# Designs tried in a protein design chat: VHH binders against c4kar8. Part 284

Target 1, 263 residues: c4kar8
Amino acid sequence: MAELSTPSPASPAPLDGGRGDELEKFTLRGARQILQLLQDLITHRGLITAHTGGGHSFMTAVLKVDEERGRVVLDPSPDPQANRRALAAPRLTCVTQLDGIRIQFPLVGLGEGQDKGRPALFAPLPAEMLRLQRREFYRLQVPLAHELSCLLKAEDLARKPVEVSARVIDIGAGGVAVVVPTGAAEFVIGGTLPACRLALPDGEPIELDLEVRNLNRQTQRNGTEQLRVGLRFAALPRAADTRIQRYIFKTERALNAKARGGL

## First folded at step 16 (VHH)

Design kc2 (framework vhh_vobarilizumab_d1)
Fold by ESMFold2-Fast, scan of step 16:
Structure kc2 (fold): chain B 263 residues (1-263), chain A 125 residues (1-125)
Amino acid sequence: as target 1 above (263 residues)
Amino acid sequence: EVQLVESGGGLVQPGGSLRLSCAASGFTFSDYAMAWYRQAPGKGRELVATITSGGSTSYADSVKGRFTISRDNAKNTLYLQMNSLRPEDTAVYYCARVEVWYYDSSGSTFEFDYWGQGTLVTVSS
């Protein structure tokens, strides 16, 4: 069935908004479940990538859930242009994760104003939320201390070959998401980057062919813009797959031990 | 211990002017949007004017061009200057603190968490 595109498990890119039966079993529609999940995002200070369309997004967070008034309150961007794009959008697609589990939900009818003297964005509570409890949708946020990088073989704006060292921000079974300075290279959705080199700890870089799955110009919480590129593993040798899975498992275990103190 | 205390109400003749004041205490006044409400005898409460922390103002159609809302953040005071008063402006006027406000494609929303006790304005010959 070719009606629904599945995103890279390593990418914050949204799922296709299709009504496929495959996502229905992961869809929360109960009011109490939705409220509890939004409250969990507040409790864990979960960062949300809010997609405004046209390849644009900004970083936000849920500040408050008001059950009585049926609305959610979000942290606005310090970049006024990001807020203007959000307010003009017919829908925001919000993507986040809790403990590696991908969460996605729509917001419609966004407003701009204040809550108790503080700037805020307001939206009605979502009628549904996706909570993807499958291993293939698991995304490991790469710790900054690991300095994980991928050397991309790409083209510049003049179609000349360039090598770009990109920071890996998340990784999963199907691919990676990387950060690239705006203008460093040209990326085309569906394009292939051959012989890229993924630098994992404990060994030589892994040579991989990567397919560009998504592009996202993200406004950070400090107001600066960066290009996030979602890349799918086009063909993955068994040995490379094993090394990537080992890195994910080992890092997840270390993060869980830190969070739960002595476990 | 948020307090809003209105003053300046009284009896005025049609065509007269009156200035209402609201003394605010117990919160950082400059951070909040503020409003004036009124309730005429036998009528529901009507939002008269709003002013945001940034100074943007809005007015009910019934008072546009006659009333002016303003604020003095150094004095923690909200004002309503009422000119060209009419008998139908007779009401108890309330100062209110805006807890939440926002604008979306459907219009503006203002929600209030504190009101003063009110000050009576009577416009009569």
Scores: ipSAE 0.601, ipTM 0.835, lowest interface PAE 1.4, mean pLDDT 86

Design kc20 (framework vhh_vobarilizumab_d1)
Fold by OpenDDE, second read of step 17:
Structure kc20 (fold): chain B 263 residues (1-263), chain A 125 residues (1-125)
Amino acid sequence: as target 1 above (263 residues)
Amino acid sequence: EVQLVESGGGLVQPGGSLRLSCAASGFTFSDYAMAWYRQAPGKGRELVATITSGGSTSYADSVKGRFTISRDNAKNTLYLQMNSLRPEDTAVYYCARLEVWYYDSSGSTYEFDYWGQGTLVTVSS
């Protein structure tokens, strides 16, 4: 009877130094962002795995966020030994998932006590929270109500310059998918569309270069044929990237809230 | 409705003893940590003693060894036994429910959500 040695869960490999810059993109340091994310964890009753070091962990949840006092309240373990370890640990590493996104944050300076007659763990608010959204691959389906559009600078079949207003159907950190009427312009995979304008709800359109990555003909339910064009951001200014990311984040949060019956 | 009603205050001579009581109602008394605080004339409010739901106690240095906080969960009553009273102990004594308390590396934190009306203790010759 060969004792199948259950492989010890590999200690998360130290984030190699070169990944630091990539992680910074996913690290929230803003007080409001942190508070919002913690509140989201409360709302969703997200279970958190709290790592105390030495391969030990326990399950907890954020019970309360006290913004005025700058503290987070956690559900203690039913195991007193786990709580003792948590209190003795110089750092608690909390790991959870919200809407399929891995969230990680440190807590330092844990205390024990009671909140409204219930045993609880207390900690200062985290200074940072890591939200590991695979931004590179994530595509937000744009709500129809947002009416995102992209003015495409393209050519027709005669190579005459044409401007096509295209509806944006999805958006990610790397590009957009748009729909155009069939025959509105000629698109070539690998071709660049210069000086296009992406309209976001939060301000002036973003001027950007787009590379055509894919073309898909789609027939709508009404029998109308449309062309779906996948476009990559060829050169995106940092400010534009930030705006796009903000839009995605805000929209995702709103969609998730709606899905949960909050709107 | 949460109610805290203090009693047992009065005039006492220096070196005397007094026992304060606080009758609690409107909540599960046994679940909450409780505290006594006092306010002397012209002074700010100060914490005197705390008792957790588990019976762990803490005292201000000024009353340590002289005062004893205790609770009877069956009677929903908090007590403060005050011995060896001094003129400087003259104050209005308040019973309080602790909404939040915790201990960390920086010390103890106590936060009150409900207070009684207080009972006057006067220590005078």
Scores: ipSAE 0.713, ipTM 0.876, lowest interface PAE 0.5, mean pLDDT 89
Fold by ESMFold2-Fast, scan of step 16:
Structure kc20 (fold): chain B 263 residues (1-263), chain A 125 residues (1-125)
Amino acid sequence: as target 1 above (263 residues)
Amino acid sequence: EVQLVESGGGLVQPGGSLRLSCAASGFTFSDYAMAWYRQAPGKGRELVATITSGGSTSYADSVKGRFTISRDNAKNTLYLQMNSLRPEDTAVYYCARLEVWYYDSSGSTYEFDYWGQGTLVTVSS
């Protein structure tokens, strides 16, 4: 089950390239810094969302950094189609999070093969990595045990109103990312979904308006395809904002206590 | 504990044939891509043929159409069938395990971690 329903480790939406000047101060270009950051991703077993363009992505992880040969080794998708899209892409945009810090980096020149008898993807070390220590970019990966859901009010392929119960995979101060089965509803970037209901573990569902910010068809580690929808809080009342902040704080605290409690 | 043991080398006349064998032990043979290398006196190592765990093969231009690489995963054995042998095929032939291999837009990369002791092939009259 855990492999079938793996939540996103970080916000799947890549940061806008047009913000280059604003992001320069957060960009690492030192070889030693890049190697250390990639090694930290291995040590913490950080899950990576790799964007292949055209609204497609897949889940991966850094398996190995080879400093001497100047390359990184990634976990391939069990879906051959996702791997073919990755290999055909001019560039992968890799997005992950480490200790609340958003990390984003490009990979160019992807290869497919094996490392020590195991299937692997290979790429040259990135020349730069973005490391963004900003609270507004923090996304809590929602524990599956919380069964956090958001009831979306959308339209089906026939333009008829439909209600879709979507699993919340990450949550932050500005919005949520949810997973819906492919074909469950139609979503348009910039569209507003009114009067949706966010169910937190404690208390009544929060009614809120959501704006669609991004759409990604993601191939999971088990090879299944899901539609990931990034949603912004459009009109968030102070009471709702406070409840969301308390959920994030309490969940982080509980996860940190569990991690420090031992193996 | 990884061991690769080559056999089947010998003296053969031009136009003749030989079959080399490599007995592998100490690892899960079926998971690994394997290769045959050769080294002639005074020359560096030349990659002769590769075979992936899935059975996909590649050959050096100098041996295409004459040599066939194959594997028997049940016996943990790698083979090289050499036909239409030429004096320039004279070399020590090594069985090798691919630690890393991959294909990208620029070509193929093959990296090896273990080699056998080699078997001598001499092609002369």
Scores: ipSAE 0.690, ipTM 0.862, lowest interface PAE 0.7, mean pLDDT 86

Design kc21 (framework vhh_vobarilizumab_d1)
Fold by ESMFold2-Fast, scan of step 16:
Structure kc21 (fold): chain B 263 residues (1-263), chain A 125 residues (1-125)
Amino acid sequence: as target 1 above (263 residues)
Amino acid sequence: EVQLVESGGGLVQPGGSLRLSCAASGFTFSDYAMAWYRQAPGKGRELVATITSGGSTSYADSVKGRFTISRDNAKNTLYLQMNSLRPEDTAVYYCARTEVWYYDSSGSTYEFDYWGQGTLVTVSS
C-alpha cells in the first residue's frame, strides 16, 4: 500500500513530487477555496518559505490577493540575488503552515515590479493548493452547544465496571479530551477502555476503543474539581474515522465563518 | 490630493521638436513609476513611454528613437522630449501615475490610477 510521506512540520522542505497521485485527496482546486486560503494567509500574517530550486529559498508573505485580476502580490526578499533566482525559476514552491495545517502551492510566471510605489512580486493565482492537516496533533475545541459526549466503559474505585458519560471538550483525528467528575471512575495511563460510544450530533453513536494518554486535575472557580482525560483512538474503523473528520472540518469551517462574519 | 498638470504642447511643423512637462503633487513622486499616454481624435489611448522610480524606460515602437522620457525627482516633474515629430503624432498627451507595474516572461503590465488633464500637440504644416 502506498503511503504519504510528509516532512516534519518544523521543516519547510516541500513534499516529494513523485507522490502526486497520493496527494490528490489533499489538493484544493476550487477557485473560492484557493482565494479563501490565500486570504487566511494574509489575515494570519503567515510567513511563506518560497523554494526557487537548487537548494535556494527565501522568506515571503502574501501581501494582497487580486481576485478581479487573478493574481497574488508577494513581499520581495531584501536580498536582490534571492529575487533574481525566483524570477529565473520555472516555478516557486511555496510552503507555509496555519494552525498546524501544512499548506503548499506552486507559483508560475513570477513578475517583479511595484504596487502603489512599493516593490512587489506578482504571480497568477495558483491553480491548486495542497492543504495537509497534521491530523494527530490538531484539536478542535468542541462548542458547548453541541453537547458532545462520550460514554466511557471504565472501572470505579472498587474495580467494578461502570459507564460514565463524559463531556468532550476537544477532538482530533487521533483522539478526544473529556471531562469527568473526580471519583466517577479510575483511569490508568496506557490503559484501554473497550467499546466506548462517541455521540456526534448526526447519526448513531460510534463504538470505538480508547487508550488513556494523560490525566489532568482542574479546580474550577467554584471550588469543584474536574478530571481532564486525554484519550487516543485505538484501531479506529475507516467509517468512524470519516465521520469524525467530517464533524471536525464542518465545525471548524462554521467557527471560522462566524469569526469572519459569515464569510 | 494627487495632481498631475501637463504643459508644453502646441503647434509644430513636421520634423520639429517639443518638450512636454508634467508637474506632480500630493504624493511622493520619487516612489512611483510614471507614464505618458496620447489620444488622437477618434482613437483610443496609446501608451507612449514609461519610466520607473529607478529610471528604467520603455517606449512604444511608433516613437522609439524619437521620444525620450525623463524625470527630475527634486522638482517632482516628468518630461517627454519629442524629436522628429510627424503628423501622426498629433494627439492630446496625458501624464499618468502607475498604480501597478511589473515585468514577467510575457512582457510588461502597467495599470494607472491618476491622469492629468492633457496637453494638445498638433503637428501640421
Scores: ipSAE 0.638, ipTM 0.837, lowest interface PAE 0.9, mean pLDDT 84

Design kc22 (framework vhh_vobarilizumab_d1)
Fold by OpenDDE, second read of step 17:
Structure kc22 (fold): chain B 263 residues (1-263), chain A 125 residues (1-125)
Amino acid sequence: as target 1 above (263 residues)
Amino acid sequence: EVQLVESGGGLVQPGGSLRLSCAASGFTFSDYAMAWYRQAPGKGRELVATITSGGSTSYADSVKGRFTISRDNAKNTLYLQMNSLRPEDTAVYYCARMEVWYYDSSGSTYEFDYWGQGTLVTVSS
């Protein structure tokens, strides 16, 4: 009877130094962002795995966020030993998932007590929260109500410059997918469309260069043929990237809230 | 409705004893930590004693060894036994419910959500 040695869950490899810059993109440090994310965890009753070190962990949840006092309240473990370990730990590493996105945050300075007659753990608000969204691959389906558009600078079949207003159907950190009427312009995969304008709801259009990555003809239910064009951001200014990311984040949150019956 | 009603205050001579009671209603008394506060004339409110739901107690240095906080969960009553009373113990004594308490490396934190009306204790010759 060969004792199948259940492989010890590999300690998360120390995030190698070069990954630091990539992690910074996913790290929330803004007080409002942190508070919002913690509130989201409360709303969704997200279970959190709290790691106390030494291979020990327990399940908890955020019960309350006290913004005025700068503290988070956690559900204690039913295991007193786990709570003792948590209190003795110099750092608690909390890991959870919300809407398929891994969230990780440290808590330092844990205390024990009661909130409204219930035992609880207390900690200062985390200074940072890591939200590991695979931004590179994630594509937000743009709600029709947002009416995102991209003015494409393209050429027609005669190589005459044309401007095409295209509806944005999805957006990610790396680009957009748009729909255009068939024959509105000639697109070449690998071709660059210079000085295009992406319209976001939050302000002035973003001027950017777009590279055509894919072309797909689609027939709508009404029989109308459209061309779906996948476009990569060829050169995106940092400020534009930030705006796009903000839009994606805000929209995702709103969609998720709606899906949960909150709107 | 949460109610806290203090009783047992009065005039007492120095060196005397007095027992205060706080009758609690409108909540599960046994679940909450409780405290006694006092306010002397012309002074701010000061914490006198605390007792957790588990019965752990703490005292201000000024009353340590003289006062005893206790609770009877069956009677929903908080007590403060005051012995060896001094003129400086003259104050209105308040019963308070702790909404929140916690202990961390920085110390103890107490937050109160309900207070009684208070009972006057006068220590005078």
Scores: ipSAE 0.767, ipTM 0.897, lowest interface PAE 0.5, mean pLDDT 90
Fold by ESMFold2-Fast, scan of step 16:
Order: C-alpha cells, then structure tokens, then sequence
Structure kc22 (fold): chain B 263 residues (1-263), chain A 125 residues (1-125)
C-alpha cells in the first residue's frame, strides 16, 4: 500500500480526497457560477496547469466557453506528446488561480480538433469547480521581471552536496514553487533541504529550511519541459515571515494597480 | 466576406462520373477543414465527405469506395470526384466550411458555418 501524498498550499498540484468534507463547501455546482468563473479565466487570460497523471502536466488556457453546446475549448500544447498524454488520460485535473484564489476543476472526455481553423482541445463543461478562498491556499504568481530565485542546498544521487539556483514561480504563506534545471539535483518527496537561500528584493537572502512536497514535469506552452518542485517552509523566523508577507503584499498591490490602470 | 461557389453538376447516366469543384474566397482556405453535403428531393441534408487542413478524409457509408474528396490549397478549391453514380446520388451538392471539428472517445463532431448555394447532380437514364 503506498503512502498518501498531499500537495503544498504553495504548489499548483491537485488537492485530493483527504480533504473531501472540507472542500465540499468550496465546490461550485451551479451552471451559472461555473460559466461565470470560466469566463473570468478567459477575461483575465488565466494560465491553467492541466495534470494528466503520473507527475505530468502541461500549460493551457480556456479559449472559449460554449454554453449552448455545453463545452469548453482549450489551448493545446505545441508538444504532441503532452496532447497524447492528455487525450489518453481518463481525467484532466485543471489547476489555476484568479486574484490569488485557487481554482481546480476536472475535465472528462477530452477531444482534439479545430476551432475556426486553429488547433484546439474540447471537453464537456465541468459539473463542479473548486474555488478555495482561504488565506492558506493563497499563492502569488511571481512576475518574471522580479527574477526571484532560491538557492537550493540539495544532494546528487551519491549524496554529495550541490547548490542549485532555482526560479521562484509562486509564493505563499506556506512555501514556494520553483523551477529547477533538468538533472541539477535529486529531490525526494518528504525530504528536507536545509539552509536554502531565498533572494527577495530589499535586503539579504533569507535562509530557510525547505521540505519537498511535490514534483512535476510540466510541458510549457512553447513545448519545452520543466521540473517544478513544490517546497514547504519547514520553520520560519518571524523576521523572515514578515519579509515574505511584505513582498507578497507589495507585489499584489502593484499588480492590482497595473490591472486598474491598463487601457 | 466568406464565399463558396460550387460547379460541375449536371445530368449523368447511372454508372457515370462527375467532378464537383468549390471555389473558396474571403478566408485562409488552407487553415480550414471542408466538407461536401447533399440534399435529395424531399429529404434532409446528408454529410457526404470531409477533409481536414492536414488532408485526413472521411466518407458517408453510402459513398465509400465511389467518391473521393480532395483539395488544392494553391487554388483555394475543394473537389469531389464521384464515380459509379447511382440514381440515389441525385441531389443538390453543397460545399461547406467546417467551423468546428474534433474527435473524442464518443466519435467525431463536425459543425459548419458557411455553405455554398449548391450544384444539382441528376443521375438518370
């Protein structure tokens, strides 16, 4: 019997059955609510991580919601293998966020074809969508311009120390998700990376102990693969916690200001 | 303005052959899947043949082995080669542009947004 693994709140990895009773109150089943939420993802050009199982995912987006025909249209991967995995999967688990709120929904019965001369993936409208509005599930998508990095203190297969500079892609109160170069280090779910260094603007790097919570090989929208590592803060000094929260708050406000000022 | 113009219809004897053409304009023809429909007197529309932008084809069981759909992207033209014609093939034949198509575990879905005015094919002695 295998041990049950649950994703970190900072990770885009799917939330699962250990939380069934808790998640029910955040589940949308009204047709109008589902349609509105999908339309909001289109309007905000929300990127979706679509999980196909086996630690594989690809980046997509909702292109169109067809209410009359009861279907969604998704952006296919330029990587044919990612699309084949998706079509072969019994279920796609789609994870995204809107204004820091985690959104997750299943798609079943995926098809491949074309919409108005352009390649597309098609699926029936989901019967349910999760919308997790609790603070512990909030994750800030780190702007690429910030070049936020974390120096990971990891080990190779022979247990020799290696240092890996990883790009931070999202950050929350409980941890970070990073992208690491392929083959850079060995990661074990549940393993601890001691004395890692998170480089934030405005001061010295923050020294952190990080726990590996999940691993995912993600196919990007341009067809390249990346290793995503979800990392939990094992313990934080109050000063470090304050600096991380200040960064999240400042960045959120700056992003909201850009959105409001955009014409 | 999207325009589809069929030609090549006419009177032909059973066992004969005809080639229909559809001249497309007002859109990037090479990007779109295309189809031929027909409508016999007093009957509903029947999908006869489809061709994707990549050249994959499908046919109604009633015409398999007798009809061939093809395209010339340089000429923005869709063709239907009809061989071994039968009286039951008598119909107005329509060229159609496929707005949506996809394949899933349940089969194929084809949806059309533009049709031509049609060309009449009469198979009679």
Amino acid sequence: as target 1 above (263 residues)
Amino acid sequence: EVQLVESGGGLVQPGGSLRLSCAASGFTFSDYAMAWYRQAPGKGRELVATITSGGSTSYADSVKGRFTISRDNAKNTLYLQMNSLRPEDTAVYYCARMEVWYYDSSGSTYEFDYWGQGTLVTVSS
Scores: ipSAE 0.704, ipTM 0.872, lowest interface PAE 0.7, mean pLDDT 86

Design kc23 (framework vhh_vobarilizumab_d1)
Fold by OpenDDE, second read of step 17:
Structure kc23 (fold): chain B 263 residues (1-263), chain A 125 residues (1-125)
Amino acid sequence: as target 1 above (263 residues)
Amino acid sequence: EVQLVESGGGLVQPGGSLRLSCAASGFTFSDYAMAWYRQAPGKGRELVATITSGGSTSYADSVKGRFTISRDNAKNTLYLQMNSLRPEDTAVYYCARVEIWYYDSSGSTYEFDYWGQGTLVTVSS
């Protein structure tokens, strides 16, 4: 009877130093963002795995966020020993998932007590929260109500410059997919469209260069043919990237809230 | 509705004893930590004593060894036995329900959500 040694869950490999810059893109440090994410965890009753070190962990949940006092309230473990370990740990590493996105955050300075007669753990608000969204591959389907558009600077079949207002159907950190009427312009895969303008709801259009990555003809239900153009951001200023990311995050949150019956 | 009603205050001579009572209603008394705090004339509020739901007690240094906080969960009543009273103990004494308490490396924190009207204790010759 060969004792199948259940492989000890591999300690999460120390995030190698070169991954630090990539992780920064996924790290929330803004107080409002942190508070919102914690509130989202409460709303969704997200179960959290709290790691106390030494291979020990327990299940918890965020019960309350107190913005005024800068504290978070956690559900204690039913195991008193786990709670003791948590309190003795210099750092609690909390890991959870929300909407398929891994969330990780540290808590430091844990205390024990009661909230409204119920046992609870208390900690200062985390200074940072890691939201591991695979941004590179994630494409937000743009709600029709947002009416995102991209003014494309292209050429027609005669190589005459034309401007085409295209509806944005999806957006990600790396680019957008748009739809244009068939024949509105000539697109070449690998070609660059310079000085295009992406319109976001939050302000002035973003000027950017776009590279054509794919072309797909689509027939609508009404029989109208459209061209779907996949566009990569060729050169995106940091400020523009931040705006795009903010839009994606905000929209995703709103969509998820709606899907859960909250709107 | 949560109610806290203090009683037992009065005039007492220095070195005397007094027992305060706080009748609690409108909540599960046994689940909550309770506290006594006092306010002397012209002074701020001072936490006097706390008792957890489990019966763990803490006292201000000014009253340690002289005062005893206790609770009777069956009667929904909080008590403060005050012995060896001093003129400086003259104050309005309030019973309070602890909404939140916790202990961390920085110490103990207490937050109150309900308190009584208070009972006056005067220690005078």
Scores: ipSAE 0.731, ipTM 0.887, lowest interface PAE 0.5, mean pLDDT 89
Fold by ESMFold2-Fast, scan of step 16:
Structure kc23 (fold): chain B 263 residues (1-263), chain A 125 residues (1-125)
Amino acid sequence: as target 1 above (263 residues)
Amino acid sequence: EVQLVESGGGLVQPGGSLRLSCAASGFTFSDYAMAWYRQAPGKGRELVATITSGGSTSYADSVKGRFTISRDNAKNTLYLQMNSLRPEDTAVYYCARVEIWYYDSSGSTYEFDYWGQGTLVTVSS
């Protein structure tokens, strides 16, 4: 049980269903609320990580919602193996984010076919969706233009020290999620990566210790596989915490100003 | 402006053959799965045959081994070759465009958005 990986706010991995009592107040079960949230994901072109079990996932998106027939249409993976895993799974756990708010929902009964001549995956509408509006679960999706990176001090397959420059995909109060090229390094859940360097746009890199919380091999929409690593801030100095919070705040304000058109 | 126009129906004796054609226009025919449906007088509609954009076919048990669905993407045309016709094959035959299809653990689903006006096939002595 000590080795049981609990998804942190820094991880795109699914939250534990055993937290049902705590998460009940954030669970949407109204049909109209579910339909509206799925439509919001379509409108914002929200990328979804669909977990098929066994540490495997693929990137998808909601293409449309059919209220009358009670189903959702998803973008299939260009990797046939990822689609086979999804179709074989008794349940998909879908994780995404909308305006920093974590959204998670199950899909069961997945089918494969076409919508108006285009390949698609089909599933019944979820009976529930989790929408975590708590500050501790907030994750800023890092704009690609910021080129945010974290230099990880890890070990390769031969247990030799290696430095990996990993792209930061999201950041929150408790940690970061990064993407690592296949084979670049070995990661162990619960392992500590000492003296890593987080490069924020303004100022010197922040030196910090990171704990590996989650590992997920994700098939991208172009068919390539990447390793997504959830990392918790193990020993965050006050000055570093202040800089990270400031970056999150400034980036949110800039994104909100851009969304309003600035005119 | 999607149009499906059937032709080739008529009177035929039991054991005879007919070839139905469906001329499609107003959409990219090669991207869509297509189907043939029939409706006999006083009876419900029956899905006769389907063909996907990739060429995979399916048939109703009542017509397996006798009917062949095919397509010519260069001509935007769907065909149904009907052999060993029986009186119970008498029906109006409709060409249909498959809007949505999928396969899951429970079976196959087909949903249609456009239909032709139909062509009458009468099998009688």
Scores: ipSAE 0.664, ipTM 0.858, lowest interface PAE 0.9, mean pLDDT 86

Design kc24 (framework vhh_vobarilizumab_d1)
Fold by ESMFold2-Fast, scan of step 16:
Structure kc24 (fold): chain B 263 residues (1-263), chain A 125 residues (1-125)
Amino acid sequence: as target 1 above (263 residues)
Amino acid sequence: EVQLVESGGGLVQPGGSLRLSCAASGFTFSDYAMAWYRQAPGKGRELVATITSGGSTSYADSVKGRFTISRDNAKNTLYLQMNSLRPEDTAVYYCARVETWYYDSSGSTYEFDYWGQGTLVTVSS
């Protein structure tokens, strides 16, 4: 599988690290805090999107934190091309979420090898980690069992109108991220998709306009590639906003209750 | 329970050859990189040779061209073929399991979690 670079930010898009002033209050630099946060990601089995630059990313997870040797151990991609891009990158930007809190951190000096007989990626401990607890940054990862979809009104490569049913993978107050087959439609950053239909449980689909904010060709942990499209809600009616918020809150409570009472 | 048991050490004349064996048990041998270490009298441990699960090998400069590391995954056995032996090769040789290895821009790293009891190799006239 050939992969092409895209100039667009990845989805979920990393926050601009160059904007430092506003994000400084949320930046952890204490070694003990960094170690504890990384350990929490292991304990909660947090999936990480690692951005390798050029609009490419892959799914990973922290397998181990080695305080004595000052390093983290990550799950490699089964796609050798994704691993080669990661190893060639001067920096990985890792984005994840823990209990609704957005977490982002850089990794520099990536190596490849094995840990306890299993393939692994290695990096020095990050010097800083960003931990954001703000409503605007919160994204609920949609449970697969919910089969949440959004019918997109877009154009194909010939500029012909097409409808694409896309799977919703995350949702927040400001938008959704969806997965579409590569080549199913053409998306332009900043373009508006009018009269799309978001299917939430318990009611009629919500008709809304979506703005394309980012595109990313993402290699999954099983080695498959998919196109992720980040979409912003435009002109969202109050009733629609209420229904989206209610879905997010209900799903969060259900997930928290399931984790607390059982497995 | 992980066990590594070395054999094949002994006394040999300079220029001679020896083959060391390491019998591994208690883990999936084929998944792990393995190594040979040695410790000469009055000196620290020296990494002699490594072999990955895929069969890639590395050697200390002191033994390149003279020693060959190999493995037989069906027999759970690691080997070190030592040719053109020199008095400075006199040491206790240890089989070791590589817990962690990786390559980055700074070079290669190998870390070990288990090693055997060792087998003595004496090169003397």
Scores: ipSAE 0.631, ipTM 0.848, lowest interface PAE 0.9, mean pLDDT 86

